# Designs tried in a protein design chat: VH-VL binders against Uncharacterized protein AF_2093. Part 14

Target 1, 226 residues: Uncharacterized protein AF_2093, of Archaeoglobus fulgidus (o28187)
Amino acid sequence: MDVEIVEELSKMLAGRKAVTEEEIRRKAIRCALKIMGARLVGIDAELIEDVTCSLIDCPITLKSLHFSEKVKIGDVLFYHPHVIKPEKEDFEQAYFEYKQSKKFLDAFDIMREVTDRFFEGYEAEGRYMRKYTKDGRNYYAFFSTIDDTFEDVDIHLRMVDEVDGDYVVIVPTENELNPFLKFFKQYSEDAKRAGLKIWVVNPDEKTIDPFIGYPKDFRLLKGFKN

## First folded at step 7 (VH-VL; framework fv_cilgavimab)

Design q6 (from q1 with heavy chain R106S, light chain S33K D34N T100E)
Fold by ESMFold2-Fast, scan of step 7:
Structure q6 (fold): chain C 226 residues (1-226), chain A 123 residues (1-123), chain B 112 residues (1-112)
Amino acid sequence: as target 1 above (226 residues)
Amino acid sequence: EVQLVESGGGLVKPGGSLRLSCAASGFTFSNAWMSWVRQAPGKGLEWVGVISSKTDGGTTDYAAPVKGRFTISRDDSKNTLYLQMNSLKTEDTAVYYCTTGYDYDSGWPLDYWGQGTLVTVSS
Amino acid sequence: DIVMTQSPDSLAVSLGERATINCKSSQSVLYSKNNKNYLAWYQQKPGQPPKLLMYWASTRESGVPDRFSGSGSGAEFTLTISSLQAEDVAIYYCQQYYSEYTFGGGTKVEIK
């Protein structure tokens, strides 16, 4: 499993000369969903750490590149291959990915706590792919961003049919509305037709609201604020 | 600011030994590949050898004229690079420079240099 | 073993005029995987250690004036000083870092 996820992550990072731990972890979570699906429940916390460490602390091949060297620029630690050194443009791309990844990782614990509160009274299992169970009914919640959900839409549509229950993607608010408008214009009808749910957590206000789809259990509607 | 300070040079007889030191500051020494470069009086620059970073295993490589006689080592806890010179010859007389940078595998040039220390091999 | 040959051994140029130094490697120092030339230029002033001027054949090190430019690819390279100033009097060395390290013999630049 580790190997398959590392291979998938390596394809996602093809051509990259500089990366951060935050980018590796965020992308590892996405690759783990693609490879493991619902089997990710209950094993994801340690699995994601193992995959991340495989790319940073142990040299791996990524189209003949290894991320064995590190350099700290400002407050950010970058990893890069010792064979081919990155240029300014490579560090700028890595910093852009770092900012996106750090935003997700910083929001993650709050999103999980807000979602746990929303499913008050349900038994919860898992971390990045979290399963909520009550009275024989299951909700599978995967934590991501709206931009990553746009890129991974085919995987999320597949998950709706794969899980034993309902599937929802939990994403944080963005500073701009454009990423949500982009998703809505291109995929909202496909998502609604397939039964894919996307709910938005505001980490600052600790609220959760539906962007696409409502829960089948009417009692859960009291948890939404807007 | 990156600084490299060499020491240990002096007069030695042919067949003798000397150990040079290079004290490094202003960068993460354990991540750096380190080299020694020498320059005979009035002559050009000649690379002596390299030691890879701790992360890359601390492997060494040497120029043909010094292979088997010179040994490069590092102490990352003291941020210090060493050059042990054995079986010294008159043609080893030169100013020895400590440099930071990466060898050909990593693709970075020799970007910082110390002031140098003079080694004179004479009777 | 890559041999580096510089020409000329020395040159005298008037202040404000162009100085051109040539460097030839015995084999290509172009790395096909990244399309970079592993060629650097160093400046050494009397009584001082060498200072890195140029790397990847044409990329200036931070703080190096725009009058210094590098060109060439594969096995033939040139360092140009477009308007020589008094502080540019020095010996200039090319160096390959493609396979180990090898320096050229140096070119002494003086004012006429």
Scores: ipSAE 0.000, ipTM 0.382, lowest interface PAE 24.0, mean pLDDT 84

Design q8
Fold by ESMFold2-Fast, scan of step 7:
Structure q8 (fold): chain C 226 residues (1-226), chain A 122 residues (1-122), chain B 112 residues (1-112)
Amino acid sequence: as target 1 above (226 residues)
Amino acid sequence: EVQLVESGGGLVKPGGSLRLSCAASGFTFSNAWMSWVRQAPGKGLEWVGVISSKTDGGTTDYAAPVKGRFTISRDDSKNTLYLQMNSLKTEDTAVYYCTTGYDYEGWPFDYWGQGTLVTVSS
Amino acid sequence: DIVMTQSPDSLAVSLGERATINCKSSQSVLYSSDNKNYLAWYQQKPGQPPKLLMYWASTRESGVPDRFSGSGSGAEFTLTISSLQAEDVAIYYCQQYYSTYTFGGGTKVEIK
């Protein structure tokens, strides 16, 4: 499957003239979920690295690259195809995607740590799609952002039925409330009906709180305290 | 038929500079990744540097011993590859080969020139 | 960098006998994404440039006789000449093209 994931990622990046490694990695994680679903558990770390290295310059090969040319602007390294020269708008879009991707990647380790603590006593497996098991009960946690969850809502709704257990999307806090309000207005009823859970981690405070859905195991509710 | 013809080799003193050329024919030069490989007299092969095709950005990379001293470049209008060698050392004495890979698919060196000898000596 | 180590340095084989050359890389050159080993073999005769014999560890270049075969995966590779002929006297090099390019030290094949 990394061929199918690379194809899906290439469709997602269609028309893009500039990208960053951070954007590629974040979007590769989303594409991997779409193609593999729950099968990501246990293989996602290596798979995401391989997919990322298929599109940008990395030490594995010099010749198998879609975004082969580099330019550093300020502190950010951008990649682009040689045949297409990026313009100001292309770099602005790439920088916007970079900021969102860097925020997610920077928060990821803390979100995983907080979620692992919330499921203390459960056996944990996987990285970006993480499986928590205890007494025959499974929770599948996928790490994302509220904006990406909004874009991928169809995928996440389907995951609820695909997994052998409960499915939760873990997202970090945002500086503004608007992305959460937007999701709530458009999809909260669909999410509740389907049993989709979305929990919010504050990386600064190291807290986790439910945005949509509560766990069936009431003992876990204490973990939501700030 | 594919042909690669190196030129520009000769005797140069330590600290000097020299520019090698490689004239390519028989294939679409602008689509090819090009490399320089050297071989010291009686010794083994050592990769020197690579330049990607025009479509892949003309990006360059170098072996550690030459990084910062050597510059690889290409002129697609003349079907010619160049190696600018600065701050030459006696250890740079070698036959320098021009090589090509087919494209950006992770290809080894399928065509080689006859080589040009560079001697760095006082 | 990836270091390539060949053994033996020199090999004397009688005409018609098998010649075996080994090549080790300091890290795996198997790319999991395409399941290919980024390893090539070259033949260099006196006064000539090297000639590509083998790529993807075991794929023979066009025009190369079938007595030449490559095997191995990951970090250990072998080039075999099943029945040595006079024209096979040469120095043989392995090369990784996984992360830029690095050559082995070479193996000189001579007739006994």
Scores: ipSAE 0.000, ipTM 0.402, lowest interface PAE 21.3, mean pLDDT 85

Design q9 (from q1 with heavy chain N31D R106S, light chain T100W)
Fold by ESMFold2-Fast, scan of step 7:
Structure q9 (fold): chain C 226 residues (1-226), chain A 123 residues (1-123), chain B 112 residues (1-112)
Amino acid sequence: as target 1 above (226 residues)
Amino acid sequence: EVQLVESGGGLVKPGGSLRLSCAASGFTFSDAWMSWVRQAPGKGLEWVGVISSKTDGGTTDYAAPVKGRFTISRDDSKNTLYLQMNSLKTEDTAVYYCTTGYDYDSGWPLDYWGQGTLVTVSS
Amino acid sequence: DIVMTQSPDSLAVSLGERATINCKSSQSVLYSSDNKNYLAWYQQKPGQPPKLLMYWASTRESGVPDRFSGSGSGAEFTLTISSLQAEDVAIYYCQQYYSWYTFGGGTKVEIK
């Protein structure tokens, strides 16, 4: 399983000359969803750590995802392949990805905490994909960002049909509305028609609100701010 | 189906130069990492150097005995790998093999080998 | 530089008998994160290029007979031919691919 995730991650990182541990972890979680689907409920942090660690300080014979050398610029640690020397533009791209990844990772535990509270009274299992069960009804929650959900929309639409129950993507608030407006303009009708739900967690206020889709269980509606 | 055919070997005097070629077929050459391995007459195998795929930037690395003297390059439009050998020494006398290792699943063991081309460095 | 040492240099075995070749690396070639040994075995017959027999220390390449088996982990490895056939007469090389490539000195397998 981890070999298939590493291979998918290799495709996602093709041509990259500099990366951070944060970017690798964020993208590994996305690749794990693509490869495992609903089986991701059975996966804890160990698999994602193993995938991440295999791409830094690994044997130098591994092709495009071998990032065995490190350099610290400012307060950020970058990894790069032994045979490839990154240029300024490569580090700028890596830093942009770092900021996106750190935002997601910093929000992850809070999103999970808020979502667990929203599903109070449900039995919960899983980490990156959480499954909430009550009275024979299942909700599957995957944690991401609105920008990554935009890029992975085809995977999320597939998940709605794959899971035995309702599927929700949980994303954190953004500093600006543009990423949400972009998604809404391009995919809101497709998402609504397919039954894809996207709910937004404010990590600072510890609130959850629907962006797309309401739960069919009317009792859950009491958990929303409005 | 996978074929690697080396050419360009021959007799050269110490201090001279030779360029070896390796014509590849039966696989997507531009996606493959390629290596040169040599074998002196009656002796064991010695890795010479590697070049990454076009997608990975065509970056090179070399064994210590040949660093600064040998250069590996590739022409993906011709599916051809090259080894430029300069400042040749008598200890460079060997059969030179073109090899590929391009499967992510197995790591990079050297999957396929050409028949080799003999380079003799003698006065 | 990872140094590979093979023993014995040559081995004479009767047809149908077991042949065992040893390979030692100067450093571990086991990567803890994937738990794989970056070690391969090659067979070279006279006048021919080497042929990959084994990778990940114990995984047979496609088409390699099951009488060939690899074992070991970390820094010590063995290649075993359970019942030597005439076609198995060759020189065998171990190779690490943990840090690029270095080969063992080779073991010549001959019939008694």
Scores: ipSAE 0.013, ipTM 0.482, lowest interface PAE 8.6, mean pLDDT 87

Design r0 (from p6 with heavy chain R59T, light chain D34N E35N)
Fold by ESMFold2-Fast, scan of step 7:
Structure r0 (fold): chain C 226 residues (1-226), chain A 123 residues (1-123), chain B 112 residues (1-112)
Amino acid sequence: as target 1 above (226 residues)
Amino acid sequence: EVQLVESGGGLVKPGGSLRLSCAASGFTFSDAWMSWVRQAPGKGLEWVGRIKSKTDGGTTDYAAPVKGRFTISRDDSKNTLYLQMNSLKTEDTAVYYCTTGYDYDRGWPLDYWGQGTLVTVSS
Amino acid sequence: DIVMTQSPDSLAVSLGERATINCKSSQSVLYSSNNKNYLAWYQQKPGQPPKLLMYWASTLESGVPDRFSGSGSGAEFTLTISSLQAEDVAIYYCQQYYSTYTFGGGTKVEIK
């Protein structure tokens, strides 16, 4: 339910005095996976919009919200609780989260496009949890970042066994290799034992490559960079 | 199909050295984790050590009896796995098998094996 | 360093009869995150390398006859051959792949 995701997200944002719509949306997607799992397919776009608007002063719903006041600093719109004025440090933290969230959201459409192309010939449904089906075979693709996948690794390991088919996390490239090396050092063995696949989309080159795990369908191997 | 061919076995004196090779074909060797397993005549299987793919860090792990004496390496350009055996003991006498856990879906039990090469350590 | 113990060391069974082999791990090989047991069974015939029979404690490798079955979880496992055939005469090994690899001592299955 919407309520359960809003509650989970509110716990994740506990103590925060300033947030952006982008941060809320990115984190709502992660909370929705945690609560709904594979049931996200086909409902996630509308669900994430509703959850996001439940927490901020959203012009779409005009609902009373946790972060009901707004202030624009430069080109970024921040939301904060009615009774609390954020300090400079709160806005600096919110801006940092904004940059990470905007990077993910800006890359999202390209990642989906590249992944759809990789699964050419498959029927696709869903948005953030996207299901690809062909000849009774299913791939479930969840879009995230390597840093968020690091934080959510227990959820993704669980998803491998929960879905009716194969599960893969799609992440964009980073400016540095360090976030990938961090994941590899800590969780690569756990991911491989569980059968968790992590594939990397380069939004600029429009390529997709395995970081962890190859597809079971050998025909999909032709879609990877040499 | 996956094929592994070991070579380099023979007779060596205690304290001597020997290098085993394993030629691999039928799979993407550079992506595979490779192991050596040995079996003394009339005895059971004993895992010797493994080497991870270069992409996975290229690190090695060894069983206690061989640690510090044996070194596993790989040459991905030649699809070849190596076992360098130093300070050999009579207890190292065994058939040495090259093996792979290439199938990522199965979580790397040792699913493909070579025919083995005999190493005899005797004076 | 996980220690694997098999019993019995040898087993004589008549053709068509059931053979049962036990395998015990010094610690659990059940990975809680995916609920899978990291245990495999191998068959070795004279003069041949070992052949993988089974993984995840009970999943048969492709081409393995269904008279072979595995059971158990955590630290205690069993391999069963429901109706022994002549070609099943071999040494059978259990193996953990939870933390590197360790083999059991093996069980020789012979015709009575």
Scores: ipSAE 0.000, ipTM 0.426, lowest interface PAE 19.3, mean pLDDT 86

Design r1 (from r0 with heavy chain T28D)
Fold by ESMFold2-Fast, scan of step 7:
Structure r1 (fold): chain C 226 residues (1-226), chain A 123 residues (1-123), chain B 112 residues (1-112)
Amino acid sequence: as target 1 above (226 residues)
Amino acid sequence: EVQLVESGGGLVKPGGSLRLSCAASGFDFSDAWMSWVRQAPGKGLEWVGRIKSKTDGGTTDYAAPVKGRFTISRDDSKNTLYLQMNSLKTEDTAVYYCTTGYDYDRGWPLDYWGQGTLVTVSS
Amino acid sequence: DIVMTQSPDSLAVSLGERATINCKSSQSVLYSSNNKNYLAWYQQKPGQPPKLLMYWASTLESGVPDRFSGSGSGAEFTLTISSLQAEDVAIYYCQQYYSTYTFGGGTKVEIK
């Protein structure tokens, strides 16, 4: 499964001449969901580390590398293929992806904390695909961004039917409403018909609110800010 | 914030008809199983009937005392539950509660309750 | 129809003392496929609608104090309040949700 995830991630990074560890990790999480689905629960932390280390010069795992050379510009470490020299535009693209990825990864611990609090009394298992269980009822929560959820909508719609229980995508707030409006315009009807839930965490205020879908367990409604 | 607000109760003569409404907010009404429960003054709770979500078949079930006289329906576009009460009898005098319950495998207890609406059947 | 019978009809208990309420169903409400008892308890205070207290015979609803506990399986169930507080004065109802819904007759809990 590592191999299949690495292959999928390599396709996503096709043509890229510079990347960061943060971008690779964020995109590895998305590829792992696509390949493994609900089977990510309990193994995703180690799996994502292994996949990430397969693509860069990593001190933890010595594996075949796609981005074997590195250069530090300012406070950011970029990785690139040995034979290919990145141009200015390549580093600009990589830095843009870095900022998006770092924002997600920095928000992740807070989103997990807020979601764990929301499911107080539930047994929690997993990291990026997190399973909450109480009284035989399961909620599967996948952590992402609204922009990535837009790109991965087909995968998330599939997950609703695949999981043994309810499925929800947890995303952080954005500086502007445009990414949420874009999703709403294009996919809100499809998401609602399929039963896909998308809940929004404000990392600064440590609140959670529904963007699409309510939990079937009415007791959980008290956990929402509104 | 789950809210259930019953309305339509009042005084009605035996043999008459009355329609109760329940306005729901703060949850996905269309996915919820809804029930009516009544309580005669100074007496215990008595389940009246339920309606399943359209996704789960939209079927209705009724307690024996009201079967054939009462009809439960829902309007998901308005987030409203209805109880049509026909051929009313004095023993139908009660506070009527609107309640929610999601389907968990076989069935679920009644999670949320409205404040109730009083129906008095007398001449 | 599943008939639910509660005993006693009323109970007077001193503050801080144990209160026990019994509930019997005319048939088992234990579902063999998931080994769960489809039995709930409700609390109703004067002038208020009932409030769900616990479900699956022993699982407390969120926000319910841990002095409340449920026990039993199949057709015989008990609700226990380990140390009665003033705010616990209410009528308590058991309810099966195995086959539609049926409530017990209620037990009025009062301070002695």
Scores: ipSAE 0.000, ipTM 0.483, lowest interface PAE 14.1, mean pLDDT 87

Design r13 (from r0 with light chain W56Y)
Fold by ESMFold2-Fast, scan of step 7:
Structure r13 (fold): chain C 226 residues (1-226), chain A 123 residues (1-123), chain B 112 residues (1-112)
Amino acid sequence: as target 1 above (226 residues)
Amino acid sequence: EVQLVESGGGLVKPGGSLRLSCAASGFTFSDAWMSWVRQAPGKGLEWVGRIKSKTDGGTTDYAAPVKGRFTISRDDSKNTLYLQMNSLKTEDTAVYYCTTGYDYDRGWPLDYWGQGTLVTVSS
Amino acid sequence: DIVMTQSPDSLAVSLGERATINCKSSQSVLYSSNNKNYLAWYQQKPGQPPKLLMYYASTLESGVPDRFSGSGSGAEFTLTISSLQAEDVAIYYCQQYYSTYTFGGGTKVEIK
């Protein structure tokens, strides 16, 4: 539901005085996965647009999520609540989140294209939670970042058991190795034990490589860069 | 790196039997569909038979010239493919290749090959 | 049983020139569910096992030079080498994997 996703997103944005549309969209996708799980397939594009609309310029009952005022600083459009005036630190936090969100959204179309090519011969359905089907077998792919996957690891571990088939999280490359090392140190054992797969797309080279977990399907192994 | 190493070839008289082995490494053998392909001296390639993964039923298919005489089996615990050849004929003389291929919906080309092992059937 | 027929049996081509090999199947190898042709091409050099060059009639296997290209659909297929190199001297085989496997008779490519 829209309402439940908006309420969950409110928890992520607690205390925030400035946000961008990009941050709201990225976090709405994560909240939608948490609330809807596999039911997200086929409805996620419409749902995310509705949630985003509800938060920045649509009338809603929850005023704490109503970022109705706009201010443009440089080339970035920020949203804030009507009665709250953001301080320098609020805009700095919002800009940091904006950069992370824009990087994900800019890479999204390429990641989906590369993943669609990797699953050549499969029928594809959905957008942010994408389902690949072939001869009654399913692969579910969720698009995220390694840092967001770190924060949402409990959700992704749950998804492995919830879906009817295989589950993989697709993330883009990062400028630094540190976010991947952080995930590896903290969660690689849990991920491997649960059968959670994390594959990395290089948007510049248009390649896909495994970080955690290989497919059991021998044919798909040939799709990796190695 | 994917490696397939055939063994067990040699000289055998018509009517005899021989078992070929193929040791596989560098991939998840248990998920792969495996085939045998042969090539008579100076002749073209001829598919012999295949065995599907256990997940896909573990079934076997054979080319008409060998059906009823040859049996393909696999031991996933040892990453090894076998070809049991019975009632051998002179026309079975060939280099025998172990090869991989897999696809859920119909089939996959034979993408990795071993170096082959020579079987000579003569009196 | 699907029968595969290749032509010519052999051809001699000068270095840098185009080489064309034809392959015909006795029935269509186009799978309607995914619109893919289940047709592969292999290269075999003297004393070596065959090497997969391409699959789905026109998709190059990783590491295969882009001078190799495939075309055709259904029952008639062509392998083209746009600019023959010395290392391309080999026997080339087409193969259907639509219903088990059947190889063509092979085409020997030699330098003039």
Scores: ipSAE 0.000, ipTM 0.445, lowest interface PAE 16.0, mean pLDDT 87

Design r17 (from r0 with light chain S62E)
Fold by ESMFold2-Fast, scan of step 7:
Structure r17 (fold): chain C 226 residues (1-226), chain A 123 residues (1-123), chain B 112 residues (1-112)
Amino acid sequence: as target 1 above (226 residues)
Amino acid sequence: EVQLVESGGGLVKPGGSLRLSCAASGFTFSDAWMSWVRQAPGKGLEWVGRIKSKTDGGTTDYAAPVKGRFTISRDDSKNTLYLQMNSLKTEDTAVYYCTTGYDYDRGWPLDYWGQGTLVTVSS
Amino acid sequence: DIVMTQSPDSLAVSLGERATINCKSSQSVLYSSNNKNYLAWYQQKPGQPPKLLMYWASTLEEGVPDRFSGSGSGAEFTLTISSLQAEDVAIYYCQQYYSTYTFGGGTKVEIK
């Protein structure tokens, strides 16, 4: 299983000469959803760590690693293949991906905390694909960013039909409104027709608000913080 | 000046639970990989487990003797590391050290150590 | 897991003489991609926590006297104290950090 995810991730990283652990972890989560779907619940934390460590210089594993060499520039640790010397442009691309990935990973614990409070009284299981259960009702929450949700929209639309219950994508606020407007203009009608929900967490304010779709259980509406 | 201060040790009965804390200062705690190492009275050092930095996903690893019974967690806002010990056995009696691997250039050896806190599991 | 074996268990050496401690790992701790040995040495004095002496098998930690030296590669390593001083009385541990962490059993160094 991790082999299929590693293969998918390798396609996503094709041609890349420098990466960070943060970029690999963020992209591994996306690839795991594509391959595993709802089966991620309860196994995702260890699976993502195993996939990540199979690709970078990480002494936790004895596997051959594609990005086996490391170099620190400023406060950021970059990984690259042993026989490849990255150019300035490769590091610039890797740094851009690092910033996006670090933002998501830094926000993740708060997004999960806020979402757990919203589903107060539900039993929760899973990490990046988190399942909330109460009185025979299931909500599946996947944590991502609005930009990644834009790229992965076909996967998320598939998940709505695949899960036994409701499916929602939880994303953090962005510094700019433009990524949300881009999604709205391109996919809001498709998302609404399919029943895809996208809720936005503000990690600084610890609020959760609907962007696309509302819960069908009216008792949950009081949980939204505007 | 790097300082690690363990607390929470004491006497506990077999089958009991105990939570250790480690207060860190003098370095950027959120960047550090943190470990617990124990030493039974008059015996050698034994690694217990580690937790990676938040930017590295905050994942944990455990030594076989404690896997399933011990849980490591961290609170970066408080610069504090925790070790939750459940289903304690007499062989868990040891001084527990909080340690950090701060420098990636060294490959994360255990470069800073606290003074330790004694856990005694009586029978 | 990687098993670390130290020899001897204890060593008595006169002041100013050479002390040698051996460490063997059950598998290589040399990472071929960066050509580094993930092997460290620690010193523990009575009543104190361990102190990192050396990493990458032979690189001295800052502030450690140059009478301490490390050698070896792959699965066999040696710590040498060229001229033992009174302050060097301690228990010494080797440790692999290639795959998580495993310590050797320790070697007690005493004055003869």
Scores: ipSAE 0.000, ipTM 0.418, lowest interface PAE 16.3, mean pLDDT 87

